VHH binders against LysM domain-containing GPI-anchored protein 2 (LYM2). Designs and how they scored, part 38

Target 1, 295 residues: LysM domain-containing GPI-anchored protein 2 (LYM2), of Arabidopsis thaliana (Mouse-ear cress) (o23006)
Amino acid sequence: QMTGNFNCSGSTSTCQSLVGYSSKNATTLRNIQTLFAVKNLRSILGANNLPLNTSRDQRVNPNQVVRVPIHCSCSNGTGVSNRDIEYTIKKDDILSFVATEIFGGLVTYEKISEVNKIPDPNKIEIGQKFWIPLPCSCDKLNGEDVVHYAHVVKLGSSLGEIAAQFGTDNTTLAQLNGIIGDSQLLADKPLDVPLKACSSSVRKDSLDAPLLLSNNSYVFTANNCVKCTCDALKNWTLSCQSSSEIKPSNWQTCPPFSQCDGALLNASCRQPRDCVYAGYSNQTIFTTASPACPD
Short names: E, the ipSAE of ESMFold2; O, the ipSAE of OpenDDE; V2, 0.75 times the mean of E and O plus 0.25 times the DockQ between their complexes.

## First folded at step 15 (VHH; framework vhh_7zox_3)

Design ctl1 (from k1 with W33S E101S V103S; at its last look DockQ between E and O 0.01; V2 from the best seeds 0.00; counts 0 for: sugar tag NDS H99, pae O 15.6 > 2, placed apart)
Fold by OpenDDE, look of step 15:
Structure ctl1 (fold): chain B 295 residues (1-295), chain A 119 residues (1-119)
Amino acid sequence: as target 1 above (295 residues)
Amino acid sequence: DVQLVESGGGLVQPGGSLRLSCVASGFTFSDYSMGWVRQAPGKGLEWVSDIYSGGSTDYADSVKGRFAISRDNAKNTLYLQMNRLKPEDTAVYYCAKANDSHSSPYDYAGQGTQVTVSS
């Protein structure tokens, strides 16, 4: 088994994925943002369902797991974070330490060495910058959209425990990770955990496609003009609304949601369907009829 | 078609050595990471060792310092040098191909070769 690598064999070449980061030492959201090259703190806040006014200096306790969104790129059957996550070697750094301690076991020094074509991992120099290839995937699971979450396996844990924790099953975890059971479950290595995503009506040609959001999380999209939330209690349906909570990017003002076709809203249901967010372009925000009929 | 053929297994006494070979065909060998896994009687598959396309290696703690994985790209062959063998190393050993050059989950495995360590 090639541990610490996620399969990405589907048609989707890029997507958003999550990694679970934990540090043995106390840290801050700011430090995590910097470490993973997250452009906007709100991305981390949304992934963890934290208030938007949460301070960058908020303490993260030792061994506390923070979900960090990453840009996933699929190539040659494997998904890795894009090249925007880099680490600069510091004095006395050891590549294995960088992998296991600094990045919390989400990557191996071998993988770092491989993707950066480091001839000798023991011969690194201060100031060198290395791409950090975090594991991710954009694959659907049995035809369903999921958010792939890199979970660093704790010593003594089992597939059953992990499955229960994240709302999946042993068979799914085993198959997804190409393992047959607990005997191949390695501690301190990332495991591909599929998180159920809210159903989305986002078009394939939308600039934010695919829009994958797991339970108890939120994201700003459409140049910060739309806030989407995912709540299992709301029938696992993505809820997207116009937002003025943050300044729009690339637009002077947020365009209004386009009106849905009334004929479409009234079709095939006893009651009119809802008009829901369907993505955006450089020019406008798309809407469509909700796929579900109201009760 | 991808093919992996293992050889080199056998019976050896504790403390002895074996060298496994795996001949690969049906793909550009040098472009892919390779590995070894094993299955002991009554147990599941266990990861043993990986070698990246670039030559970096990784080992399970149980074999670290005793086993050495290597490859000869010119011969499309993967090797596992096993030294200081223990009874607990008794298993069927399988050669595995990763799905890419950067050590992805394996997508192919050979038929396996039996390794028995016994006095």
Scores: ipSAE 0.000, ipTM 0.207, lowest interface PAE 15.6, mean pLDDT 91
Fold by ESMFold2, look of step 15:
Structure ctl1 (fold): chain B 295 residues (1-295), chain A 119 residues (1-119)
Amino acid sequence: as target 1 above (295 residues)
Amino acid sequence: DVQLVESGGGLVQPGGSLRLSCVASGFTFSDYSMGWVRQAPGKGLEWVSDIYSGGSTDYADSVKGRFAISRDNAKNTLYLQMNRLKPEDTAVYYCAKANDSHSSPYDYAGQGTQVTVSS
């Protein structure tokens, strides 16, 4: 049983989403990276605003929450993580233990059984590989982009406490999750929490669209040639700068992070404009003057 | 150098079929999940289908049951079989390589091939 359905039926059918993972036992960033099939540790580092030089073996304390980014795909009105995340059944595993103890309650054994077409969840064998369908959504909230965050509800929590923690409100949480109040919150189950995203000028036809970051996070995009940061103190505007910190992933060298024409920035529309990252395609990094002049 | 070269697009009547191909080079093709995305004029990129390195597949709701993605690792080639085509399938179709990072699902796409479904 989950509190929310993680509805995902809007016009955007794939996106980056976020889950909050914790374990009752001490663990490491390496173990979390492996469990969620995260190809590069810096995806976790950026989601948690940790330095790039953070060790894979850094301890994660019991019940400490680590935010893990996931690839979200919407199908039949609901969002689940893509098929990258698999779990191999080990000695003495049962699906309920995998769901509650290994994946921290982010998924139910019923959902694992459903998406893997398991006829009897009590008849699983060591070595079987199952897709783990973590909950997510790509839907906008009231016309605005948000980062959907799967928050595992702690025993004794209220919607008001969760809303305050994540910068939203009780009514929004209740409506998004299809509940009317605290009596329907399920401890140790995920709740869909809409984190505000920094605004961005990334073009809709860019491979990194939509580029959604929540407060106090960063990401490397454009084949590691651009670092983008979201900071609420910078007017909730995505800040993207060229970077040489990481070797380009598909390019021999990073294309120029070109500047807009200064004359366009000083146009008579009489509002301040900056030259900002607008996405990429092939070997080209796009920029644009933002905000756009009216009409 | 990573390169993805799409082909097989063209003009087709509603209800018709096309098979798209994408030849990959510059990386170990069998190690990567691959996908198809499409763009109608004036629109953003729309996810169509993925095929994972282990061979499993997934599809957008709008194409499920009509399109079939496949790969031939010996030929470094990705395919998209498109059946029962509709006018709303009209778009440029791009072959895309999975991203090792979570900034986006894909980090490289080809130049695309035009598919036009019209009477």
Scores: ipSAE 0.710, ipTM 0.871, lowest interface PAE 1.2, mean pLDDT 89
ESMFold2 (binder alone), look of step 15: mean pLDDT 85; pTM 0.859

Design m1 (from k1 with Y106F; at its last look DockQ between E and O 0.01; V2 from the best seeds 0.00; counts 0 for: pae O 9.4 > 2, placed apart)
Fold by ESMFold2, look of step 15:
Structure m1 (fold): chain B 295 residues (1-295), chain A 119 residues (1-119)
Amino acid sequence: as target 1 above (295 residues)
Amino acid sequence: DVQLVESGGGLVQPGGSLRLSCVASGFTFSDYWMGWVRQAPGKGLEWVSDIYSGGSTDYADSVKGRFAISRDNAKNTLYLQMNRLKPEDTAVYYCAKANDEHVSPFDYAGQGTQVTVSS
């Protein structure tokens, strides 16, 4: 089954999560976009820090990992992707092949059967559509937001190697996934890896809250009017700027950044402050003053 | 111009029922999964329910068995039937459209409708 259970029992019930997809066969970004029901390719481009002008038909080599952002929903203590990710059964498909080969081991056939209430996984028909429940989590780690990344473990990996690769440690990975050590690490199965998230000023009443980015990624938010980046080399602080690179998705024009709610006007603050992105509503892009004043 | 207009909120006794409606315009309603989110006083947004274009539904644990989401694609209308209401259901309820980007589940919400559950 999966190495970890992707526990999701905290107070946050929906979030952005991330999966690492690879295929044994060459494919394209277009095929991956379709497979994961990603509406705009730029969501995949940003998760992989690729230029906006990258072609949908760019080749993805066998075993090359592409990070795919997914919407995570938590219920009864576990997290799975929401129901917009569906697979239509093709000729010669069996459910185990779909899980292991088409979805790169990110999901098990047992889980697909369970969530789709399939009485017999050996009796599926061409054209049936099944929800694909990718593993994810919205839980905080030690009180901090993280990006939960479903990493499909490569044969011969150790927790130490995975921890070094993703900037975490053996104890954290073992505890998060409910395993003792390397002996329980299952090759070709997903492991819950907590990626460090850039600090953010996004308000909890924003539609994009929590705004969670890991290192070396970008997103467009606020109806494509704001571009945010996360760079460990910039002190792990989310950097968001107004953008006109992409047509607004739900607005005719991008609203201006609001003033910082008067916070820049505190003359007793002894350090420089800037207005930073704090989220949005339907009519307004919020800002706030950062950093906080001392004392 | 995308618009989502909620209605049907009000004051109701504990154990009572309300039905919220949301009329959508400015996009192809049937192409998008839709949802409800709510905001209790002083709190952030809390996800309540989703409905997909094919009719499948999902619910937050706190409302399962009490709330029922539905949609009428011919009328561009989303509904939320709320039964056995509790004081903790008091919030502004927002109709929400699925995000064009995978940065968050929803990228547009209406003005909201107030639901108050008190004796």
Scores: ipSAE 0.765, ipTM 0.894, lowest interface PAE 1.0, mean pLDDT 89
Fold by OpenDDE, look of step 15:
Structure m1 (fold): chain B 295 residues (1-295), chain A 119 residues (1-119)
Amino acid sequence: as target 1 above (295 residues)
Amino acid sequence: DVQLVESGGGLVQPGGSLRLSCVASGFTFSDYWMGWVRQAPGKGLEWVSDIYSGGSTDYADSVKGRFAISRDNAKNTLYLQMNRLKPEDTAVYYCAKANDEHVSPFDYAGQGTQVTVSS
């Protein structure tokens, strides 16, 4: 097997994943948002730990990598972005160009052709809309939650270098991608890179489950009423706080965090545990006792 | 069992031409898109070219206009015509079968054929 199988064989059928997008030409955050059909710019900003006041017109330099969150759907052992990302064929477009240049090598024209059942990739018409199947996964790694990141391999890179860059190891990368080693690492193709995620107390029945956040990123959840951050320096624990930075989307006002059960907070630790975010429903923001005992 | 056997490599001078062949067996050749990848000394695998079952082709920028991929489904054979060869084209060239079930590029490659471009 060669590099880049994005397997999704676990029990989780949908999740958030990341792709690393880079363009040969200068672009803007706005353009990237549009290209990947990201509803809210803040999603991109959070994935890259950029301030909320970052301009949509901010320049993205050539070959600069921007992490883009995508909705992942698992089916038949394979993870693919949902059908939200579509590309409309323009004049003189070539499907291979769309794949390699417009989408930065995150997808192949063959895969685009396959999922859209295009009989002849050379016979595309202006105005046609095609689903762009980006690679993703929702699988746990050795029982741990990870954020799967589609990394487009640079020419001359090694598994070791990539592993070091993203805080994993060669063996893990090789196994995850079904390759033996560097000899099977393909340049200009996406590689599944597992990013360690902050531990979360989000309930399985929460509307934002699973909440997967990688290091040095933030996300708004609970209809924008909660901001969660992930910082490795904080013991890889998801930090979620009430936020008024953004207007609530589905609520008139942000509901307060529910109160944690005092009995739970005082149980099994020398000191009371913290009350932490545990997800939300249509009406309520859930809380629970932190799994970790305070020092 | 899937088998891919490359041939046609060799030593050639800059500006010269080579034609690589790959004979496939063990699967329905015509149903799969195929490709060529190469590995230069000290470097990782580099994608060179793809050809879909329907005949559509794609090329890396480094070889565009110089290389031509083709296939003969009746013969289960993949070809790579390499023209205007450069020293930087020196590599082991591998024939590769795509995995249609995954986004991953290829699931099988041959043993490769050495291409050396040197004066």
Scores: ipSAE 0.006, ipTM 0.262, lowest interface PAE 9.4, mean pLDDT 90
ESMFold2 (binder alone), look of step 15: mean pLDDT 83; pTM 0.854

Design m2 (from k1 with Y106W; at its last look DockQ between E and O 0.86; V2 from the best seeds 0.00; counts 0 for: pae E 9.4 > 2)
Fold by OpenDDE, look of step 15:
Structure m2 (fold): chain B 295 residues (1-295), chain A 119 residues (1-119)
Amino acid sequence: as target 1 above (295 residues)
Amino acid sequence: DVQLVESGGGLVQPGGSLRLSCVASGFTFSDYWMGWVRQAPGKGLEWVSDIYSGGSTDYADSVKGRFAISRDNAKNTLYLQMNRLKPEDTAVYYCAKANDEHVSPWDYAGQGTQVTVSS
């Protein structure tokens, strides 16, 4: 595994992932949105559990970490952001500077050069557009869905500290990143951190499959007709409800949730199970019986 | 309303070729990256290929070197040239529109076209 590459060898070829972006200089959510080609600010807001009415001009302090969602694509055992994230070279830009400072160490200039087939990284021109291959993964961890989070390691950090911070363990981090221990932990490089995801009943044939949401975050899905939240305090179960907070995309109106099969709701539990969100297709929002029996 | 209409599917022998088309309407086609996904019997949706607004393309490993995605913005049409088809390529193929939300790559897909590769 090359430095900066996340392993992506599972059956899922595309998914949503997260990167932790921090700037040495003060910035705004707008700037971050632009930098990472996030079309809707609410995607960033949701990833950080910020109110929907948060201003685009909201100041982001130096070294403050903002979680940014990215579309992940797996190829040849490696996950990278899709090609929608591009950077246009400006006057006096140095590719290494672009990698370390502009993108906060989430990528290396070597990787940028490689994927863009840049013959000489030192010979770049103003106006050139380069794909920024951010590290990501769609792999399950021990059979469980996780959200892969690219954490830029701070100087002096340890695996133990990072593991504690993100609710995992040293062994998992080490194995996931192909390192033995702290001696191989590199500062200012992205580390693959698996964030536990809320359990989801989203069908595999749904357009939003897999629906991966980490703790203390929300997303709008089903063309903005459904809002899903993940809260560890709610048994790590994805909570999805009809929403009118945002205008529907692609649909004139939000379709109603389909009715759950009563037989399924009443099966195998003392009390009827809940009807939960199971994804969407075309103009239909799917539902299914919750896998958990109510108390 | 957004519409995606696929065509070009059919039955072919292994090693054969098909060309799928997708006509888009209801949105500014040229502003969006588009893609193809497929669903084989008993399986979930599988990503096949993407083409971005700038013309860059990407492919799943399973189809790389065999499939070619292209677009004609003037005609609001997406294409998938499928060569050297294999039985494993048997699926319903869907044209998909990129999602403006970072939940999944796609927020809309067509009704699909059946591709069957069999001797």
Scores: ipSAE 0.673, ipTM 0.849, lowest interface PAE 0.9, mean pLDDT 93
Fold by ESMFold2, look of step 15:
Structure m2 (fold): chain B 295 residues (1-295), chain A 119 residues (1-119)
Amino acid sequence: as target 1 above (295 residues)
Amino acid sequence: DVQLVESGGGLVQPGGSLRLSCVASGFTFSDYWMGWVRQAPGKGLEWVSDIYSGGSTDYADSVKGRFAISRDNAKNTLYLQMNRLKPEDTAVYYCAKANDEHVSPWDYAGQGTQVTVSS
């Protein structure tokens, strides 16, 4: 009845994942930020490759899709958003309306009922708070890093259309979602779409690991001291640079980014390897010599 | 600046219990998810548990039923009760403050406290 579980068992129990949100009514980035409990608008801006100075009150047209990054937890073989996202029941709300209209079909009322242990979804009271479990995944796909994107299927869509839109293939989508073909695609329900991620040198012990960005997105990491960008035209390699655009969030000043762990000189390269971002800890930024020659 | 100070680690025999504490400062504690992550020797960080300011909790499968996370918002303190400890639980345990960047749920982590489970 519904397209796929988001399988999630990978090498980590938490990661960043992505959902595609739309509403039948015009809204704003402010409302989306509030709805998804995103504490900093720049997370939405980066996921949609929007300038940092984009207004919180920028209009989002009806049915326009905004990509919203969410924190994902793998548990019991499936992925659901961390408990950052809560909804407070308002006058005239019912859970089916909340799932379908408020959250754009990204979640079902059955799932909301299950995780909140609601015995009767039709017996809810104004002011009750419920955790909204958005679908997500942290798994690699065929040994490759991917950004799992929850795509709400439009009426009349095919796996082929979705695969072409997002740069994947029918077989991958079908297998990942536990379906056979187009007859099992349900309109207005989420589908797990694996977006290719830029390669990076980020260490597994980094606080931002795994650092996964899809094409045409950016993120600020290392307490706002580093901006990373993913661009397919730059060899699908994560490009991370020190940044002063945003005040450091947990440090007084940004640690140095110019130190490099590893030899930059390599006789097999025509010029020294680049010193690239390798992650961060609560005290410092890691760097390492790029694994590829610069030419 | 944000500060997280962990305590309560130590050496314990298999089947034993420990209670970890984390005292937080430099931010409004009640506004954030708080969590425990751990790092075994030579391994990456593993999420253990987290708790929302409203009390909702979640656990890694490897610790579910054995560990209990709790928080005291009035004291800016996070706790992890660890029961029926196994050698596989040996790690440095870090208290972590959530963040809202899409990179990671954690904005800052403390220096950690060592838990060693060995006979």
Scores: ipSAE 0.011, ipTM 0.420, lowest interface PAE 9.4, mean pLDDT 84
ESMFold2 (binder alone), look of step 15: mean pLDDT 82; pTM 0.832

Design m3 (from k1 with S56Y; at its last look DockQ between E and O 0.01; V2 from the best seeds 0.00; counts 0 for: pae O 14.3 > 2, placed apart)
Fold by OpenDDE, look of step 15:
Structure m3 (fold): chain B 295 residues (1-295), chain A 119 residues (1-119)
Amino acid sequence: as target 1 above (295 residues)
Amino acid sequence: DVQLVESGGGLVQPGGSLRLSCVASGFTFSDYWMGWVRQAPGKGLEWVSDIYSGGYTDYADSVKGRFAISRDNAKNTLYLQMNRLKPEDTAVYYCAKANDEHVSPYDYAGQGTQVTVSS
């Protein structure tokens, strides 16, 4: 939504979404991590397909876009980021400046004022903390899982250009955002862009459900014991492997993948199906037979 | 509930004219600016024209000088007079309602009416 309110009409109440952050000034991954309250740098690295050994002090150039994962919560037809992202007012801050410059146009001062019940946006005080409601969505698109990406529209851009850039079409963008054409495209406002997600066999009852991953990205899940990657060239299928690249959280050691039921692997296909990641619980990592029959 | 019902579409020859109508209900029509959009086969949505609450009108370059948007607030009806129609004007035409802020996105659109321009 061009006004900063993304539509969330689906049944999914929470999910991971992405925002495209760019700063007019040079910054660092560390600063971005702090600004958006991202707990783990690897989340940002994965969203941008950067190596794990990338430094937190890595310079981000002016106007360079960094994809930032956010926790999305849907309520009353609108999706917003969870209350994790807060900004503390500094000396000489103006709420409009916070919205347009500090957060790169991903939010409006009006929306900040609304969600924080600020009576007068011009009367803010140093040290005040405000929830920053970033736009997001968990909706499926035509029955397909997508990762919603908040793209800040650049001046002079068109729907066609944006659609081409992100692998969608004008009709989809227009419908998703309720706009009627380029003349209604607002610069410096967030546009809901649906990124195709890799198909996942993650169970609904899994702790990481829904697992939405867009092309050319990776994520650590199952307490850092599993690394999942999404590559369009691999039939848009989520590839999840056991990983020892990061220390496990909540587990002393990473449990092995459970063995898939042989009967399931051999059923209904000429060749046995692959055993694939199906999520995890507090006790175990789930596996299941791949939905597709191997050729 | 907000409803928009388009009518007036049809088959016309190049150079012909059509007048589309859109009847609105479920909201205070006069408080909102309205617009027309169209979708040609195999193409995305294209903005055609807007009319604001104060009567200000705007048009896409492709239809400027040929189309005229108007409204009758007493009848809750939006109109699009289309003159000098061209084959490239062939599309489904939709009536659209603005949001409360009178900016994009639009809240609602009708089911559309087919306009076909062919010899």
Scores: ipSAE 0.000, ipTM 0.235, lowest interface PAE 14.3, mean pLDDT 91
Fold by ESMFold2, look of step 15:
Structure m3 (fold): chain B 295 residues (1-295), chain A 119 residues (1-119)
Amino acid sequence: as target 1 above (295 residues)
Amino acid sequence: DVQLVESGGGLVQPGGSLRLSCVASGFTFSDYWMGWVRQAPGKGLEWVSDIYSGGYTDYADSVKGRFAISRDNAKNTLYLQMNRLKPEDTAVYYCAKANDEHVSPYDYAGQGTQVTVSS
């Protein structure tokens, strides 16, 4: 926590990660979308379980947290947002203000200066563009997939309160962040919070593998042809269905979702099985029979 | 339809070089950051490198210093120069398009080109 870096040393070098953004000033979803270089607002809507038709100009109140998905790249044991998040210096900006007020404390001015090789952070010019290196991780936790969430710690927080809020425990949170207890917990700095992910049948060779959603979120995958939701009340199991709500992104038409490549019933399986989403490739949506037969 | 067509793979001895190309169509190429991913026999997809429309690049630790990604936006073409190849680089290499929906880094990959490093 104290370095502003999240550990990212596992076998997965790129992924979706998640940040919790808030501002002291009122803003809009459109402004947040622009700030984090999110091309389609839908990814923010899904991360916050908001209706697909939510207005881009919907007010975000001061200190209201909006979850923003980011692309994470891991190198040399550390995860940072990839190079598509940039900030253009405006009149009267200084890097410390950009880090704390514009980006909600998710990044430090030292980190911005370091990755952009800025010789003197006090000598920046209007119109300069800087990469904003948000902390993230793609690591598994104890062999399990998780959604790494950058949580900016509020003054007076405890590890116990944060663990309860996000459905984890003090030991896990402390261990992940390299701290021993509350005395090392830094206010106004990001903490790596491992959110539980819904289980899925997505194959390791899918373009969306691993497909990781936290509770109360949805995504569109398979070129917008499949909508997946994660709901703790549905036994933490990812629910994916074909969708026509959004035009396909890379395909002219969505491939069929109805054919299943596994047996739905047979003598060795005492329960019916459904054909469920298992990922996709450039021309094909994968499916598999689920649940696995017990015997 | 979006299409990504890779070429330039082949058989090469350790220490050799290859240059991969990827021709893109069906989208505004310059609006998207692009990448290379690879799949070794029996494994999942492994990230290799990314390049942004402004020319900034990033590399997996395993290839840094040996591989160089580049793009020609006027020709809708992505390149990967691979030098000092090792047997561990043997894989199918895929050209990949950045994902607008942030569910994963990429939302389209081509058919791939085989790279085999063996003596």
Scores: ipSAE 0.663, ipTM 0.858, lowest interface PAE 1.5, mean pLDDT 89
ESMFold2 (binder alone), look of step 15: mean pLDDT 88; pTM 0.902

